# Designs tried in a protein design chat: VH-VL binders against NAD kinase (nadK). Part 228

Target 1, 268 residues: NAD kinase (nadK), of Syntrophomonas wolfei subsp. wolfei (q0aze0)
Amino acid sequence: MKIILVNNRFKENTEKKAQEIAGQLSALNVEVIIDNGLDEPYAGTVDFIMVLGGDGTMLRAARRYGQRAIPVLGVNMGTVGFLSNIEINELAEYLPLILREEYSLEARMMLEVAVFQQQSLLTRVFCLNELLLRSNSPRMLSFALEISGQKLEPYRGDGLIVSTTTGSTAYSLSAGGPIADPQLDAFIVTPVASHIINKRPLVVSPEREISLHLLEEREAIIGIDGQIKMDFGAENRVLIKRAPHPLLMVNLKAKPFFTSIDRSLQRQ
Short names: E, the ipSAE of ESMFold2; O, the ipSAE of OpenDDE; V2, 0.75 times the mean of E and O plus 0.25 times the DockQ between their complexes.

## First folded at step 16 (VH-VL)

Design LL7 (from JJ8 with heavy chain S56E; framework fv_patritumab; at its last look DockQ between E and O 0.92; V2 from the best seeds 0.00; counts 0 for: pae E 2.1 > 2)
Fold by OpenDDE, look of step 16:
Structure LL7 (fold): chain C 268 residues (1-268), chain A 121 residues (1-121), chain B 113 residues (1-113)
Amino acid sequence: as target 1 above (268 residues)
Amino acid sequence: QVQLQQWGAGLLKPSETLSLTCAVYGGSFSGYYWSWIRQPPGKGLEWIGEIYHEGETNYNPSLKSRVTISVETSKNQFSLKLSSVTAADTAVYYCAREGLLHWTPYGMDVWGRGTLVTVSS
Amino acid sequence: DIEMTQSPDSLAVSLGERATINCRSSQSVLYRSYNKNYLAWYQQNPGQPPKLLIYWASTRESGVPDRFSGSGSGTDFTLTISSLQAEDVAVYYCQQYYTTPRTFGQGTKVEIK
């Protein structure tokens, strides 16, 4: 078995713990790779991904490795979030199950975000939570939204969020989006401070495609999962689709979602 | 290792339609843009157009009115049609893949061997 | 369209000596968000398809000898062969893949002096 440990490169305690866990796994004849902010994602094949940290670390791991259809376990290290399954102090208890592959998987839809220079592809990104389009100035942004070729009325506001159901409890929620069942596949399109006060979020089929482009010669920003920032101008276009592969999240321990919403959201 | 094999008629009369096919072996067809490029004898390279595995196409404006690129995903193949050929269309035609590193294009990393197409009366 | 212009058209260099090819784009091919230039260099031997040598202006493709290097940013780029070998005799092309249509330089023929 080969396991990759993904820790938070900005937190020393997660790095130290990753090294400790790596030692333990090596003693059990498990091959271990540590991704402590590698310049490039590890290119070799792995059987299991263990994420040490919080939701932010999970989001980064998902972007780096989620497209490979590898089981991903979130191990929480004292943070509040929705994406970890077990606590770090529980790892020893569940390690035998991991090694025997005795766990269930929950498929979470990811976004496929393609950024274009006119008709030329610049890059694609797969992400677990959301894409944010926002103004790079205090002025409102004017942009066009198309869903499966249907052109909606131009949007005017600070920006727009396109989120997965997983991401519904992230920035989309703060912007007034609905809380969605993580087991549901759908896009959530949430306006950010629209000039139309009652502009409603849209719940969109995962079979559809979402396109965004600016209607003015201004600079905007694309944000991915609140961690990646890209410049976005009048000559750029974004195409958002369901990723071809979901993130396979490991379930070692049952965790309620709806019964913990009030408690968990109040802490964020 | 990914390989491209291409085939089609190599001799045409003026006004006929050039038809070439490229097949992809040893790798994924999905997720990539596939291009056609041509090179007249003793001259440089000209990009003809590209197609995404889902069917989206981009053509060189200089050839757009005569070019059609299509895809047959079930066979991992894409094709080129160039109508109303003239002697100026005599060239070696290449199919190629636009490679991706971390889903970012970085150049034409895989090429077919090329097909010489001669337009002669 | 972004026009690509190479210089010189032909270059004769002694074995073991440095060969330098320049390429200029009519517009910037720098993707600022990634700080990468969407510029590639190709080597083509007679009767063969082009072979990718350098991508993102300065990164060598796998298997390409260390004597090949790319530099530049924005609109001005350079391919350098630090020590010309006999097998390096070929035509070299620069290419931008920042916008469509994709465009190539006119090519530079490198020969042994």
Scores: ipSAE 0.916, ipTM 0.966, lowest interface PAE 0.5, mean pLDDT 95
Fold by ESMFold2, look of step 16:
Structure LL7 (fold): chain C 268 residues (1-268), chain A 121 residues (1-121), chain B 113 residues (1-113)
Amino acid sequence: as target 1 above (268 residues)
Amino acid sequence: QVQLQQWGAGLLKPSETLSLTCAVYGGSFSGYYWSWIRQPPGKGLEWIGEIYHEGETNYNPSLKSRVTISVETSKNQFSLKLSSVTAADTAVYYCAREGLLHWTPYGMDVWGRGTLVTVSS
Amino acid sequence: DIEMTQSPDSLAVSLGERATINCRSSQSVLYRSYNKNYLAWYQQNPGQPPKLLIYWASTRESGVPDRFSGSGSGTDFTLTISSLQAEDVAVYYCQQYYTTPRTFGQGTKVEIK
């Protein structure tokens, strides 16, 4: 059995704990690869991914490994987020279940984002929460949105968010998008500060293709999960689809979603 | 290890259609652009075009009116047709993969062995 | 189209000496967001397909000897063979993959003096 142990090297407690856990697993004849964010993602085959930390570390793990259809367990190291399942002090108790594969999986839709220079692919990125298109200047954007070949009336405003249902409680929410049950598959398309009164958030079938391009020469940014930033200009286009594989989240303990959103909404 | 194997007729008469096939072994067909490149004897390399595994194509404008690239995803194959050939189309034809490292292009990392196609005078 | 121009067309270098090949693109091939030049170098031995040597202008492909190095950014690029060996006699091509059509330089023949 081979696992990847994902942590954040800039939080010393997670790095030390990762080394301790790796030692314990090695003593059980489990091969461990540590991914602290420094090196390129491990390229070989693995059976399981364990994420030590909060939602940001999980987002990085999803971006790096989510398309490999490998179980991913979120282990909370302090601050409870939406994407962790167990606490670090419970890991020893649950480890036998992990090794026996006695757990369920919850599938979470991911986005596949392809960025082009004219017709040439520049990069492809996968994300769990959202793509953000925004202006990189004080001026508003004028941009085109196409959904499965249907051209909507032009948008004008600060930008647009295309999120998964998992991402519905992130930037999409702040921009006025609906809260969605993360067990549903959908795109949520939410305008950011639109000057067009009829532009409302859209909930769109995961089978659709979403295309964005600028209608005027302006400097813009494509943001991915709030962690990756890419320049976007008049000669670029982005194509957004449902990723081929969902993130497979390990479920060892029940974790109520709807109680969590109540607390989050109260703090906004 | 990803390997490309290519085949097709090596001798054509003027005005015929060149037809070549490339098969992909030992790796994923999905998620990549697949290219055709040619090289006249003793000369340089010319990109003909590419196809994404889902069927989207980009062609060299110099050849676009005569070129068709297609995929047969169930067989992990893609093909080239070049219509109305002349002696100027005599070349070694290569298939290649546009390489991706963490989903970012980095050049053509896997090439077929090449097929010499001669158009008789 | 982005035109790729190599110099020289041919180059004769003594064994163990440095060989330098230049490549210029008519437009920048730098993807600024990743700070990566979409520029590759290939080696082609007679009767063989091209072999990828260098990608992103300066990164060696796996298995390529350390004597090969790439440098440059934007529009001006260099392939250097620090100590020429007999097996390095080949034609070398630069190629951009920033836009379509993909374009190659005309090639540089490297020979032993």
Scores: ipSAE 0.623, ipTM 0.851, lowest interface PAE 2.1, mean pLDDT 90
ESMFold2 (binder alone), look of step 16: mean pLDDT 94; pTM 0.958

Design LL8 (from LL1 with heavy chain L100I; framework fv_patritumab; at its last look DockQ between E and O 0.92; V2 from the best seeds 0.81)
Fold by ESMFold2, look of step 16:
Formats: sequence, structure tokens, C-alpha cells
Structure LL8 (fold): chain C 268 residues (1-268), chain A 121 residues (1-121), chain B 113 residues (1-113)
Amino acid sequence: as target 1 above (268 residues)
Amino acid sequence: QVQLQQWGAGLLKPSETLSLTCAVYGGSFSGYYWSWIRQPPGKGLEWIGEIYHEGDTNYNPSLKSRVTISVETSKNQFSLKLSSVTAADTAVYYCAREGILHWTPYGMDVWGRGTLVTVSS
Amino acid sequence: DIEMTQSPDSLAVSLGERATINCRSSQSVLYRSYNKNYLAWYQQNPGQPPKLLIYWASTRESGVPDRFSGSGSGTDFTLTISSLQAEDVAVYYCQQYYTTPRTFGQGTKVEIK
């Protein structure tokens, strides 16, 4: 059995703990690859991904490995978020179940984001929470949103969020979007500081194709999961679709989403 | 180890339609742009256009009115049609894959062997 | 359209000597967010299709000899063959893939003196 152990090199306590866990797994003849964010993603095949840390570390793991359809377990090491399943002090208790593959999986939709220079692909990026289009200057943006080729009336404001239902409790929420059941597949389109009063958040079928481009020259950025930043200008467009594969999140321990919403938000 | 095999008629009369097919072996068809490029004898390379595996196309504006590129995904094939040919369309025609590394383009990394198409006077 | 201009059109170099080919784009091909130039170099041997040598302006394709190197950024690029071998007699093309249409330089024929 081969496992990737994902941690964050900027959190000193997670680095030592990752080495301890790797040692324990190696003693059980489990091959462990540590991904602390310094190197390129591991390219070989693996059976399981274990994420040590909070929602931010899970977001990075999802971007790096989510399209490989490998089970991913979130192990919390402090502040409880929306994406961890067990606590670090419970790992020893659950480890036998992990090794025997006695767990269920919850699929979480991801976004596929393609950035273009006019018609030419520049890159693709995958994300678990959201894409943010935002002004990179004091000036508002004027931009166009198209949903499956249908052009909406122009937007004017600070930007726009296109999130998954998993991302509904992240930046989309702060911008006025609804909390969504993560078991639903949908896009949630949330304006950021819109000057157009009738621009409400939209919930859109995951089968739709969402396109964004600027209507006038402005400095803008595309943000991915609050962690990746890409410049975005008048010659660019971005195309957003449901990613080919969902993130497969491991469930070892029941985590009631609805009864825990306030606790989870306060701890973030 | 991706390989491209191309075929089609090599002799045409003016006003006919050039039709070439390229088949993809030893690798994934999905996730890539597939291109056609031509080279008149003794001259340089001209990009004709590309198609994404899902069917989206980009064409060279100089040829756009006469070019159709299409995919047959079930056969891992893509094709070129160039209508209303003239002697100026005489060239070696290549198919190629647009390479992707870490989800980012890096140029045409696999090429077909080429097909000489001659348009008579 | 981004025009690609190579110089020289033809180059004769003694075996073992350095060959230098320049390529200039009419607009930048640098994707600033990734700090990568969307510029490739191809070698075309007689009777064969082009082969990719260099991508992202300076990264060698797998299997390409170390004597080939690329440099430059933005609009000005150079392909260098540090020690010309007989098998390097070919036409070399630069190509941008930053925008459509994709455009090639006119080619540089490299010959042995």
C-alpha cells in the first residue's frame, strides 16, 4: 500500500507530526510519500491520500491530486473546518480501518478552470472551493458572464465568485451567497460588491459552461481557492466547467453538516 | 508513446476539396488540441488550425472560410477538409499534437509523417 | 497575429563550432503569471516532419542533446548549438503558442562549412 501524506511546510507542528506518522506507517509496511508543498506533485500511482492540517491544506491536495480519483482523508490538527473528517489524536484508532479500506467515500464536485489568451489555452487549474474574478486596482470591473452561451446583462462591481457547493461556506458566503448542501452538484455564482442591484447570487446546473471576460481594459485577477493568483486582462477569458472527477473524500466518522454549521464557521 | 498516422488523397484538381485524416495511437486522445500544419515545397510552415478533443476549433484567419477540422472521438481520429483548392494549396500537410505538461501547453510534441498534396493546374 | 522573425535565413558553421539563431516576436509571448514564454524551437531534418527541441523558450525536450539550448524572454529569443555535429544540418523554426493563430518563424537553414 502506498500513501501520500500531505502537510504544510509553513506550519512547523505539522512537519514533525508528518514524520512521526510516516514512521508509524512504514513500520506497518506502508510506503509513504510526503508532500509538504515544496516539490512537484508526486507523479506515481498511490492508493490513498492523507491530509494533515486544515481546509487550506486540503484545498492544495485537491488541486494536486483530486483528478486522480484517489481517496482523500482530512485529518484535523487544530481548528475544525469543513473538510476534515477525524482529529489527529484519533488517527491511531482509525488506522486499522484505513488499511483495510473499511470506510465510505463522499464525492465533492470540483471546478475545471481554463484560462485563455483570446482563443489560445494558457493553462488549466482545478479547484475545490471557488474561482474569484476580482479587480486588481481601486476601479470597478465591467465584465460579461455567459452561461452555456447565454449572455447575461453586464456586471459592474468588484468581481464575481463561481463556487462549488463545497465552496458555499467559503468566500461565496462572505459575499452574500447561500450555504449549500455539499452533496449537491451545482455552481453558485455570487457577485462581489455589485453596483447592479438586481444581480443576485445564481445557482446553476453543473452541466453548464460558465465563461467570463472583461468588457473594458482593467487590471484584474483570477483567484483559485484563495491560494492561486493569475493576472486577467481584456484579452483573456476564462471557461469554467465541472471537473471530470470529483474529490473522493473519506468518511470514517460521521460529521453532521447541518447541525455543525455555526460551530464550523466560528472555528474558521 | 503516442504516434500519429495520416492518410488522404495526394492528387487534386482545382476547386476540389482536400480531405485528410489523422489517427492517434499509443496515447490519450482526450485532453489535447490536435493541429494541422502545411508546408509548401521548399517553404516554411503554416499553421492551419486546431481542434480540442471535445470539438472546439481555432482556424488560421487566412484559411478560415475554406477550412473544417473535425473529430471522430470513437476512432481517435481528426480530419481536415480544405475546400476550393488551387495550386497555392500544394504542400506537405502534417497533423500534430499540442503537448501539455502540468496542465500547461508546451508546443507540438508529436507529428505525423506528412502527406504531400498536389493540386494540378 | 504575432509575427515571428528569424535571423539569419541561412547559416554555415564549421563542425564543432557554435551556431546561433535568433527569433523575434512582434508581441510578447510571456505568460507573466507562470513566468513562462510560450515559445518553441523545432528542428526539421531533410524529408522529415519537424521535431520539438526546446519549449518554454529554454527547456530541452526529452532526448535532445545538451548542445542545444534556448534563451531569451518576452520578444527576443536565441537557439544555440554549442558544438555543431553533422547530424544538426537541418532547418530550424521558432514558433509561438501564446495566441492564435500559431505562427512560425520563416526558418533558418544550418549547413556545414
Scores: ipSAE 0.644, ipTM 0.856, lowest interface PAE 1.9, mean pLDDT 91
Fold by OpenDDE, look of step 16:
Structure LL8 (fold): chain C 268 residues (1-268), chain A 121 residues (1-121), chain B 113 residues (1-113)
Amino acid sequence: as target 1 above (268 residues)
Amino acid sequence: QVQLQQWGAGLLKPSETLSLTCAVYGGSFSGYYWSWIRQPPGKGLEWIGEIYHEGDTNYNPSLKSRVTISVETSKNQFSLKLSSVTAADTAVYYCAREGILHWTPYGMDVWGRGTLVTVSS
Amino acid sequence: DIEMTQSPDSLAVSLGERATINCRSSQSVLYRSYNKNYLAWYQQNPGQPPKLLIYWASTRESGVPDRFSGSGSGTDFTLTISSLQAEDVAVYYCQQYYTTPRTFGQGTKVEIK
């Protein structure tokens, strides 16, 4: 068995713990790779991904490795979040199950975000939570939203969020989006401070495609999962669709979503 | 290793339609843009157009009115049609893959061997 | 369209000597968000398709000898062969893939002096 440990490169305690866990796994004849902010994702094959940290670390891991259809376990290290399954102090208890592959998987839809220079592809990004289009100035943006070729009325506001159901409890929620069942596949399109008061969020089928482009010669920002920032101008277009592969999240321990939603959300 | 094999008629008369097909072997067809490029004898390279595996196309404006690129995903093939050919369309035609590294294009990393198409009366 | 212009059109260099080819784009091909130049260099031998040598202006494709290097940013780029070998006799093309249509330089023929 080969396991990759993904820790938070900005938190030394997670690095130390990754080294410790790596030693333990090595003693059990498990091959271990540590991703402590590698320049590029590890290119070799792995059987299991263990994420040490909080939601932010999970989001990064998902972007880096989510497309490989590898089980991903979130191990929380004292943070509040929605994406970890077990606590770090529980790892020893569940390690035998991990090694025996005795766990269930929950598929979480990811976004495929393609950024274009006119009609030319610049890059693609896969992400677990959301894409954010926002103004790079205190002025409102004017932008076009198309869903499956249907052109909606021009948007005016600070920005727009396109989120997965997983991301519904992230920035989309703060912007007034609905809380979605993470077992549901759907896009959530949430306006950010729309010029139109009470502009409603849209719940969109994962089979549809979402396109965004600016209607003015201004600079905007594309944000991915609150961690990646890209410039977005009048000559750019973004295309959003369901990623071809979901993130396979490991369920070692049952975690009720709806019964704890109020408590969890109040803590953030 | 990914390989491209291409075929089609190599001799045409003026006003006929050029038709070439390129097949992909040893790799994924999905996730890439596939291009056609031509090179007149003793001259440089001209990009004709591209098609994404989902069917989206981009054409060189200089040829747009005469060019059609299509894809047959079930066969891992894409094709080029160029209508109303003239002597100016005489060239070696290449199919190529625009490679992706870290989900970012980085150039045409795989090429077919080329097909000489001669337009003559 | 982005026009690509190479210089010189032809270059004769002695074996073991440095060969330098320049390429200029009519507009910037730099994607600032990723700090990557969408510029590639190709080598073409007679009767063969072009072969990718350099991508993102300065990164060697796998299997390409170390004597090949690319440099530059924005609109001005250079391909350098540090020590010309006999097998390096070919036509070299620069190409931008920042926008459509994709465009190539006119080519530079490298010969042995």
Scores: ipSAE 0.912, ipTM 0.962, lowest interface PAE 0.5, mean pLDDT 95
ESMFold2 (binder alone), look of step 16: mean pLDDT 94; pTM 0.959

Design LL9 (from LL1 with heavy chain L100M; framework fv_patritumab; at its last look DockQ between E and O 0.92; V2 from the best seeds 0.00; counts 0 for: pae E 2.4 > 2)
Fold by ESMFold2, look of step 16:
Structure LL9 (fold): chain C 268 residues (1-268), chain A 121 residues (1-121), chain B 113 residues (1-113)
Amino acid sequence: as target 1 above (268 residues)
Amino acid sequence: QVQLQQWGAGLLKPSETLSLTCAVYGGSFSGYYWSWIRQPPGKGLEWIGEIYHEGDTNYNPSLKSRVTISVETSKNQFSLKLSSVTAADTAVYYCAREGMLHWTPYGMDVWGRGTLVTVSS
Amino acid sequence: DIEMTQSPDSLAVSLGERATINCRSSQSVLYRSYNKNYLAWYQQNPGQPPKLLIYWASTRESGVPDRFSGSGSGTDFTLTISSLQAEDVAVYYCQQYYTTPRTFGQGTKVEIK
């Protein structure tokens, strides 16, 4: 069995704990790859991914590995969030189940984000929470939103969020979007400081394609999960679809979403 | 390793339609752009167009009115049609894959062996 | 369209000596967000398809000898063969993939002097 341990090198407690857990697993003849975020994602075949940290570390793991259909376990290291399943002090109790593959999986929809220079692909990025289109200057944006080829009336404001249901408790919530059940597959489209009164948040079928482009020359940014930033200008277009594979989150113990909302949001 | 095998008729008369097919072996068809490129004898390379595995196309504007590129994803194949050929279309035609690393393009990393197409006159 | 211009059109170099091929694009091919130039170099032997040598301007494709190197950014690029070998006699092309249409330089024929 080969396992990736994902941690954040700049959080001392996760780095030390990753080394400790790697030693324990090695003593059980488990091959361990540590991904602290500095190197390229491990390219080889692995059986399981263990994320040591909070939601931010899980977001990075999802971007790096979510399209590989590998089970991913969130292990909380102290900060309560939405994406961990067990606490670090429970890991020893659950290790036998992990090694025997005795766990269930919850699928979480991801976004596939394709950025173009005119018609030419520049890159694709996968994300778990959201894409943010935002002004990078004091001036508002004027931009077009198309949903499966249907062009809506132009938007004018600070930007737009296209979120998964998992991302409904992140930037989308702060911008006035609904909290959504993460077991649903949908896009949530939330305007940011819109000057157009009739631009309410939209909940959109995951089968749709969402396209964004600017209607005026402005400095803008595409943000991905609040962790990746890309310049976005008048010659660019972004296309957003449901990613081919969901993130496969491991369930070892029940974490009731609705009764835990207040605790999870306290960190945010 | 990924290999491209291409086939089609190599001798045409003016006004006929050039038709070539390229099959992909030993790798994924999904997630890539697939291109056609031609090279007239003794001359350089000209990109004809590309197609994404889902069917989206981009064509060289100089050829756009005569070019159709299509996919048959169930067979891992893509095809080129070039209508109304003339002697100027005589060339070696190549299929190629646009290489991807971490979902970012990096040039054409796999090429077919080429098919010489001669248009009489 | 981004025009790609190579220089020289042909180049004669003694075995073991350095060969340098220049490529200029009419517009930048740098994707600044990733700091990557969408520029490739290909080698073509007679009767063969092109072979990818260098991508993202400076990254060597797998199996390419380390005597091949690429440099440059934005609009100006260079392919260098540090010590020419007999098997390096070929035509070399630069190519941009930043926008469509994809465009190639006119080629540079490298020969032994």
Scores: ipSAE 0.592, ipTM 0.837, lowest interface PAE 2.4, mean pLDDT 90
Fold by OpenDDE, look of step 16:
Structure LL9 (fold): chain C 268 residues (1-268), chain A 121 residues (1-121), chain B 113 residues (1-113)
Amino acid sequence: as target 1 above (268 residues)
Amino acid sequence: QVQLQQWGAGLLKPSETLSLTCAVYGGSFSGYYWSWIRQPPGKGLEWIGEIYHEGDTNYNPSLKSRVTISVETSKNQFSLKLSSVTAADTAVYYCAREGMLHWTPYGMDVWGRGTLVTVSS
Amino acid sequence: DIEMTQSPDSLAVSLGERATINCRSSQSVLYRSYNKNYLAWYQQNPGQPPKLLIYWASTRESGVPDRFSGSGSGTDFTLTISSLQAEDVAVYYCQQYYTTPRTFGQGTKVEIK
């Protein structure tokens, strides 16, 4: 068995723990790779991904490795979040199950985000939570939204969020989006401070395609999962669709989503 | 290792339609743009157009009115049609893959061997 | 369209000496968000398809000898062969893949002096 440990490169305690866990796994004849902010994602094959940290670390791991259809376990290290399954102090208890592959998997839809220079592809990004289009100035943006070729009325506002159901409890929620069942596949399109008061979020089929482009010669920003920032101008277009592969999240311990949503969200 | 094999008629008369096919072996067809490029004898390279595995196409404006690129995903193949050929269309035609690193294009990393197409009366 | 212009058209260099080819684009091919230039260099031998040598202006493709290097940013680029070998006799092309249509330089023929 080969396991990759993904820790938070900005938190030394997660690095230390990754080293410790790597030692333990090595003693059990498990091959271990540590991704502590590698310049490039590890290119070799792995059987299991263990994420040490919080939701942010999970989001990064998902972007880096989610397309490989590898089981991903979130191990929380004292943070509040929605994407970890077990606590770090529980790892020893569940390690035998991991090694025996005795766990269930939950498939979470990811976004495929393609950024174009006119008709030329610049890059694609797969992400677990959301894409954010926002103004790079205090002025409102004017942009076009198309869903499956249907052109909606031009948007005016600070920006727009296109989120997965997983991401519904992230920035989309703060912007007034609905809370979605993470077992449901759908896009959530949430306006950010729309010029039109009461502009409603859209719940869109994962089979559809979403396109965005600016209607003015201004600079905007594309944000991915609140971690990646890209410039977005009038000559750019973004195309969003369901990623071809979901993130396979490991379930070692049952975590009820709806029974804890009030408690968790009220604390944030 | 990914390989491209291409085939089609190499001799045409003026006004006929050029038809070439390129097949992909040893790798994924999905996730890439596939291009056609031509090179007249003793001259440089001209990009004809590209197609994404999902069917989206981009054509060189200089050839757009005569060019059709299509894909047959089930066979891992894509094709080129160039209508109303003239002597000016005589060239070696290449199919190529635009390589991706972390889902970012970085150049045409795999090429077919080329097919000489001669347009002559 | 982005026009690509190479210089010189032909270059004769002694074995073991440095060969330098320049390429200029009519507009910038720099993707600032990634700080990557969407510029590639190709080598073509007679009767063969082009071979990718350098991508993103300065990164060598796998298997390409260390004597090949690319530099530049924005609109001005350079391919350098630090020590010309006999097998390096070929035509070299620069290419932008920042916008469509994809465009190539006119090519530079490298020969042994």
Scores: ipSAE 0.916, ipTM 0.965, lowest interface PAE 0.5, mean pLDDT 95
ESMFold2 (binder alone), look of step 16: mean pLDDT 94; pTM 0.958

